# Miniprotein binders against b1l550: the designs that were tried, part 13

Target 1, 279 residues: b1l550
Amino acid sequence: MRLPEELLERARDIHSEAPSHRIKLDRVGSFGLKVPVEFKGFLLLAEADVWVSLPEGRRGVDLSRQVEAIYELSNPPKDPFSLCREAAISLLEKLNYADSSGVSIRFDAPLQDGESLKYYGVEISSIASDEIINKIRVEILGMTACPCTAELIRAYKSSEIAATHTQRSLGILEVSTKAEHPDPDKLASIIERAMSSPLRTYTKRPDEGGLVIRSLSNARLAEDVVREMIHLFLEEFGHLPEDTHILAAVRSMESVHMHDIYAERSFSLDEIRKEISSH

## First folded at step 13 (miniprotein)

Design oc13
Fold by ESMFold2, fold request of step 14:
Structure oc13 (fold): chain B 279 residues (1-279), chain A 89 residues (1-89)
Amino acid sequence: as target 1 above (279 residues)
Amino acid sequence: SEFTVEAEINGVRIRIEVEVDGKEIRITVTIEKDGRRIRFMYVITSPEKLEKILEEIERIIRMFGADPEEVKRLIEEARRLAEEILERL
């Protein structure tokens, strides 16, 4: 059933009224939208959240305009990073009472893995006001090999024996910057290279053996995985603005324990450069 | 090396600042309309990304209601100046 359009001229515009309690709100939005995106040649169905700030003098947000803003930009499907930044700006332009807006987009990024695929997690956001802050978080699993057990076995039997416990470890890089979003494939590559070995969707026996030997040759503490992620990040992305903030972390699902190990470092580019240059 | 391109199109004031330093290209865009000012930036190390970034900037400026043909001319001028600087690297 469709109501007569003439009612629009007679009805109160509830959203534009002042509220009974004049309290500003930081985020009012539509969450869990399904949005098509094109990423590296793949057509994906992403999850998106959109929001704006609401000033203390405005009762409600025009929620249909929020949904229209991102929907209009997502058809035809396009690069999720451009979509995220453009939608955040579009929200401010369309909802002129807001002093800030935000968009987040989440998807599993496909990654070629030999003749198959694997995936890693991506969440991006853009927060717009008088400036725009772009954030990206990538999460990918890799393999770590314990150097402590490897050394004990070497000392006990001989240098001929290379053995230790191996486990899955979840690597995390999160970047918040005024520049455009970093390429998630490069962030995922940094995480994988920081670990003892990447994980594969499948391997044949000779390749599996090689993968395990590679991981033992690159045995690494969780703490050193984080340090290596930071080192590799600086090599690849040291050009970003000095106030760019990074979180580097790893959660190691230690195969010989019932619990996980976690290591993390947060820093800005100017902070870490001063730290490194002082050693 | 650096340059700035400015225009006012249909009440939309646009400023595009480009700085090239070695392998880095920094682009800062300021758009002002009806008392609202939005400033955003790009930092790239690959010149081939410049075209996609300029296309995104063009789309953003058009969101504010600026005439498409005048915006296109502004973006083409920015591209020309950026390419001149990059040819010296």
Scores: ipSAE 0.669, ipTM 0.897, lowest interface PAE 1.6, mean pLDDT 89
Fold by OpenDDE base, look of step 13:
Structure oc13 (fold): chain B 279 residues (1-279), chain A 89 residues (1-89)
Amino acid sequence: as target 1 above (279 residues)
Amino acid sequence: SEFTVEAEINGVRIRIEVEVDGKEIRITVTIEKDGRRIRFMYVITSPEKLEKILEEIERIIRMFGADPEEVKRLIEEARRLAEEILERL
């Protein structure tokens, strides 16, 4: 049942009223929206959050207008990165009482793996105020092989390729920049290359054996993985603004322990360049 | 900056700054309307990327109520100048 329009004209605009407490809110919006996006020729259903700031003198945000802003830009479906940036700006323009806006979009990105697909997790955001900051978080699983156990086994059996425990490891790259969102496939590739080996969705027996041998031949600590991620990131993305902030992390689901091993480094491009150049 | 393109369209002030950083160009867009300023930046490494980014900038400027035909002219000027820079890198 739709209410008669005449009744809507008589209703108070509750959102524009003064609040009982004059307090600014940083984020008010709709979370868990589903929006179609186009990514590498795939049509994906992404999860989206949209928000704006609320000034102290306004009771509420026009939530319908926020939802309209992102859905207008989502038809036809477009790449999630441009959608994120454009939607953040649109929110700020449409909601003139807000001094800041933000959009977050989450999806699983398809990645070709021979004749099959694998995936990595993506969360992108854009925060708009006097300037726009774009953030991307990429998460992808790989495999690590422990060099410590490998050395123990090598010492015991004198093998060229020592057996060691292997485990899944989650690699994480989070980048916040004033530039556009970095290429997520490149970020995923950096993570995979930093590990002992990538994971495969489909393996034939020879391929599986080769994957394990590769891992054993490239044994890495969680700490090694993070350092390698940073190194590879600097090679690929050294062109980003110097104030670009990065989080490089790995969570290793250690197969010999009940717990995970975690390592991370947070840094700006300027900071890490100075650190490396000092050696 | 290598060049700056500026226009005022329907009360929307637009600045597109193009800078060269090594083998890349940086495009900084500033939009001012009704006392508000929004600034955003792109790093361009290829002509293909340039075209996509210019299309996005065009869409963004139009969201502020700028006349589409005047915005197209502004973007075309920026494109021409940016392509000339990319060809020299």
Scores: ipSAE 0.768, ipTM 0.919, lowest interface PAE 0.7, mean pLDDT 92
Fold by OpenDDE base, fold request of step 14:
Parts: structure tokens; sequence; C-alpha cells
Structure oc13 (fold): chain B 279 residues (1-279), chain A 89 residues (1-89)
């Protein structure tokens, strides 16, 4: 039901009124929007959040214009990374009372796995003000094998390839940069290569055996995984701005315990280079 | 900067700065309109990425109400200069 237009003309613009308390808000927006995106030839339905800052003298944000901004840019569906950056900038232009804006987009990214697909989690954001900061978080599952148990079994059985417990481990790379969002497939690849082995959506018996043997021959602590992620990240993305901030983390769902093992390192590119060069 | 392309289109001041960093190009875009300034950066590692990013920059500049044909000319100038650099790397 649409209200008569004549009544709408008489209504106060509540959003433009002075607030009862003159306080700036950092973020006001719409969360949990569903927006179509195109990624590697797939049409995906992503979840998006859009927001702007609100000055102390304005009661509310024009939320409809925020929603329009991202949907205008989403038709036709485009790359989620460009959408994120463009939408953040569009929000600032369309909502001239805001000094900052932000967009966040979340989706599962398809990843080819032989004749099937696996996936990794992606969360991106762009925060715009006088400058733009882009953030990407990539999460992908892999497999780790414990080197400590392997060493104990080796010592006991004198086996060349010792059995050990294996588990799924979640690897995380989060990158915040003034550059565009780093390539998510490259980030996912770094995480997988840092683990004992990747996961497979399906395995044939010989392939499954080979996967496990590879994991056993490449046994890694959670700490080893994080250090390897950092090493591989520096090789691939060392060209990013020096003030680029990285979180490298792993959560190992240890198969012999009810709890997880977690390891992380947060750093800027400048800081980590200085650390490595000091040794 | 290796080079800078500048224009004022419909009251929108645009600066595109290109810097060489090893085998990569950094593109910094500055847009000024009605006393507001926005700056953003890209790192270009391939010709294919360059084209994609230039198309994005073009769309972004147009969001500020800049004339599409004048923006297109500005982007083509930036493209030509950036391609010349990439060919030397």
Amino acid sequence: as target 1 above (279 residues)
Amino acid sequence: SEFTVEAEINGVRIRIEVEVDGKEIRITVTIEKDGRRIRFMYVITSPEKLEKILEEIERIIRMFGADPEEVKRLIEEARRLAEEILERL
C-alpha cells in the first residue's frame, strides 16, 4: 500500500532534523543485504553491509540511498572487489554529509579441485574517507599432520614414514592495504601450501592414500603453518605498500583433543622485513 | 612519479600518478570535488590488470559527474603512458 503523495509532502524529513544529542556516529547503515556478484565465471549471491558516518548535527542517514548505491553498481553483476571499492566511493558522493563510508562483502569462493569444486571463505571491505583502505580475509581448510607424534612413533617402530594423528586446520590470511584487494586465489594457495596437505572434495583410494602419505611426510605444527604462510606471503605479495597490515593465523582442529590449537602473527610488511633482516 | 595525468572536468579535479616499483606500476588517483578529496591506489603487475583497473578508475571518476567523453580521453592518455612503461619492464 502506497501512502497518498500529498500526505508525504506534509511529512517532516526526520533524518535531516537535529538530534536530541549532538553526537557523531561512526557507522550507520544496512547489514545483511544480498547482492549478486560475478567471480571466476560464477554468479554468486553475496552478503553485503553498507554504512556511512553520521555527523553530530543530523538525526539519521538516508538508508534508501545507501541500498540504491550498491544495487545500481551490482547490475549487471560484477567482480566483488571492484564492487566493494566503487560502492564505498559512491556512498561518499551520494551521501555528502558523511565524512566516511564502508562496504563489506562476504561469499564462498569456488576453487577447482580436479573434476569437482572446493571452496574458501572470503570477506572483503573497503573503507573510504580522504583515503581508501581495502581489507580482505581469506579462510580455507587444509590438513596438518603432527610432527611430535610422528617422531615418537618413529623412535618406537624405527619406521621411515611414521604414522601420526592428522586433522583439519583452518588457515586465515587477513590483509589491509591502501592498494586494491590482493588476489584471493593466491591467498588461498598460500594457505594450502603452508599446510601438510590440501583437502580434496573427493578421493579415489590410491589418491587418498597418497594424500595421507604426503601429509605424513610433510608434518607441521600449527606454528610451522603460520610461519610458512608468512614466508610464502612475502614471496608473493612483498611488493604491496610497506604499511600493509597482515594477520596470518591457523586454527587446528586437533584430532586427539576436544579443543583446537591456535597460532597467529599480526604484522606490517615493514615490521616483518626488519625482523627477518635482524637475524 | 614516472608521470602524472591531470584534468579538471565539470568541476572535478582528477590526478592520476604513475610510479614504477621494480617490475610493477603503482597508480594513485586523487579526485577533488566541492572541497572534498579522495585518494586511492592500485598496484599493477600485468597489462591485463592495467586494463581492468583503468576501467574501474573511469567508472569511479564518472560517479562524480565528470563528462564521460572527457574522462575517456583522460583514461586513454593514462593507458598509453602506462603501457609504454610496462613494455620497458
Scores: ipSAE 0.773, ipTM 0.923, lowest interface PAE 0.7, mean pLDDT 92
Fold by OpenDDE base, fold request of step 14:
Structure oc13 (fold): chain B 279 residues (1-279), chain A 89 residues (1-89)
Amino acid sequence: as target 1 above (279 residues)
Amino acid sequence: SEFTVEAEINGVRIRIEVEVDGKEIRITVTIEKDGRRIRFMYVITSPEKLEKILEEIERIIRMFGADPEEVKRLIEEARRLAEEILERL
């Protein structure tokens, strides 16, 4: 049922009224929108959040205009990164009373694995004011093998390939930059290469044996994984602005414990370069 | 900056700054309208990426109500100059 439009002439514009308390709000928006995006030839339904700031003198945000802004840009579906940046800017233009805007988009990115697919998690954001800051978080599962247990078993059995406990480990790269969002496939590749081995959607018996042997031959602590991620990141993305902020992390779902092992390093490109150059 | 392209289109002031950083170019766009300024940056590593980013910049400038044909001319000028730089790298 649509109400008669004539009622709008008699109704107060509640959103433009002065609030009972003159307080600025940092974020007001719609969370949990579903927007179509195109990524590497796949049409995906992503989750999106859109928001703007609200000045102290305005009671409410025109939420319909926020929703319209992102959906206008998502038809036809486009890559989620350009959508994120363009939508953040569009929000500021359409809602001129706001001094800042933001868009967040979340989806699972398909990744080819032989004749099948695996995936990695993507969360991106763009925050616009006088400047734009872009953020990307990539999460992908790999496998780690414990080098400490391997060394103990090697010493005990005198085996060239020592058994050890293996587990799934979640690798995380989060990048915040004034540049555009860095390539998500490259970020996922860095994480996988930092693990003892990648995961496979399916394995045949010979392939499974080979995967395990590779993992055992490349045993890594959670700490080793994070350091390797940082090293590989600097090789691939060292060209980003020096004020670019990075979080490199791993959460290892240890198979011998009920708890996880977690390791992280937060840094700027300038900071980490100075650290490495000092050694 | 290696070069700067500037225009004022329908009250929208646009600046596109291109800087060389090693084998890459950085494009910084500044848009000013009604006393508001927005600045954003791209890092370009290939001609294919340049084209995609220029298309995005063109769309963004149009969102501010700038005349599409004048914006197109501005982007074409920026493209020509950026391609000349990329060819030298």
Scores: ipSAE 0.782, ipTM 0.926, lowest interface PAE 0.6, mean pLDDT 92
Fold by ESMFold2, look of step 13:
Structure oc13 (fold): chain B 279 residues (1-279), chain A 89 residues (1-89)
Amino acid sequence: as target 1 above (279 residues)
Amino acid sequence: SEFTVEAEINGVRIRIEVEVDGKEIRITVTIEKDGRRIRFMYVITSPEKLEKILEEIERIIRMFGADPEEVKRLIEEARRLAEEILERL
């Protein structure tokens, strides 16, 4: 059922009124939208949030126009990074009373894994005002092997026994920059290379043995995984604007404990370069 | 090496600044309409990405109501100048 449009002449425009309490709001929007995206030839169903700022003199946001803005751009499905940036700008243009707008898009990104696929988490956002800030967060699982236990086991026997506990560890890179979103596959690769070994969707015994041997050869503390992520990030993305902000972190699901361990470092490009050059 | 293309199309003022330094291409876009100014940038290290980025910029400029054919000509000018610089390198 559709109501007669002529009622618009008789009804108040509630959204354009002044509110009873004149208080600016930072984010007013629609969260949890389902949006189709095209990523590396895959059609994915992503989850999106859209919002704008609301000035103290305006009672409400035209929520249908927000939803329209992102869905217009998502049909036909397109690259999620372009969609995110374009939608943020579109919101600010369509809702001219707002000082800022924002879009977040979340999806699982496929990666080739032999003859199969594996997936890693991606969340991107674009915040638009007089300039645009783009943020990307990548999360991917890898394998870590504890060097402390490996050394204790070596010392316990005179023979060379290569053994230690291994576990899944979640690596995280989060980048906030004025430049376009960094390639998530490169971020995922940095995280995996910082780990003791990548995880596989599926492996047969010879391949499984190879992964374990690789992990033992690259035994690393969670702290050193974070340091290696930073090193590799600087090699790949040192060209980004100097005020680009990065968070590098790892959460290790320690196989011998009831709890996880966590290590992180946040920094801007100019800050980390100064720190490194002081040594 | 660098260049700037500017235009005013249907009340929309557009400025595209391109700087090429070795392998880096920096593109800064400023759009002004009705007293609002929006500025965004791209920093790419692969010339292959230039065409897709210029297509995105074209779509963004059109959102402000600029005439599609004039926007297309502006983007073609930017592409031509950028390709001339890249060809010398």
Scores: ipSAE 0.715, ipTM 0.909, lowest interface PAE 1.3, mean pLDDT 89

Design oc13
Fold by ESMFold2, fold request of step 14:
Structure oc13 (fold): chain B 279 residues (1-279), chain A 89 residues (1-89)
Amino acid sequence: as target 1 above (279 residues)
Amino acid sequence: SEFTVEAEINGVRIRIEVEVDGKEIRITVTIEKDGRRIRFMYVITSPEKLEKILEEIERIIRMFGADPEEVKRLIEEARRLAEEILERL
């Protein structure tokens, strides 16, 4: 049994009151929601956060309206990118006291890997105010091979050793733009192509040999992996608005060290084009 | 090539600006209701994505309470003009 509806007539509307301390809040919301999404034919259970700004004169947010906004749009399950953008706008429409809203959606994206599947991490967000900013972060593991050690071993006069250390490296592309979210599979492809070789869920001996040969023949410094990611990104996504912001990064889990190596570059499309053109 | 479609439907003011430059289609949408204005955009390089984008725009406009039939006609007009430009190229 639910409480009587008549109580609504007698109870204070706590949320609409002014707070004791009139301080604006930037993000007030519901985090860790589970929402179904459809991605590339897969039905996935994604994690979502929803929020709005809260003006200094309003004590609380209508949290049930926030949850309603995203769940109404997620039934039936649909494309996570459309869900993200539409939910952000719906929040502003439903919660008219807010001057901004945001939605983030996180999931592991399946990717074909030979006869099996592998996955990569995706987090998207849409932040709406008088304009909408869409952000996507993709993280995928690859393999890197060290060119410095390869050169040292080459200089060592033994013809029986053609080697260097190889390791897993986590590649990261994060894109913030006024345009719709870029296709995450293309971002993941850019990251993998910048590495020395992809990682596989499973290999047979001939395929494993080929993978290792690829990595040795394509040895790259972490710094050059980041540079290659930027180059490939510009080829694929140079059409995005000039104020689009990108972060490209690699965290290399160096097999011969107890610690990781990290390289990163942040830039706007306008900024990087000027930089490249000046050389 | 470019065009703009505008309408006011049930107090919702809508502006859809479409620019076509080679294979690139840029769509900018402005919606205004009750003093709130929101502006968002799409930049697509594959004309086959146009239908899905216009359907998303239609759903967004409806969120503001615009009459669904009138919104559909607005979106169909935008689609017709965009397809006409693309056919000339």
Scores: ipSAE 0.705, ipTM 0.906, lowest interface PAE 1.4, mean pLDDT 89

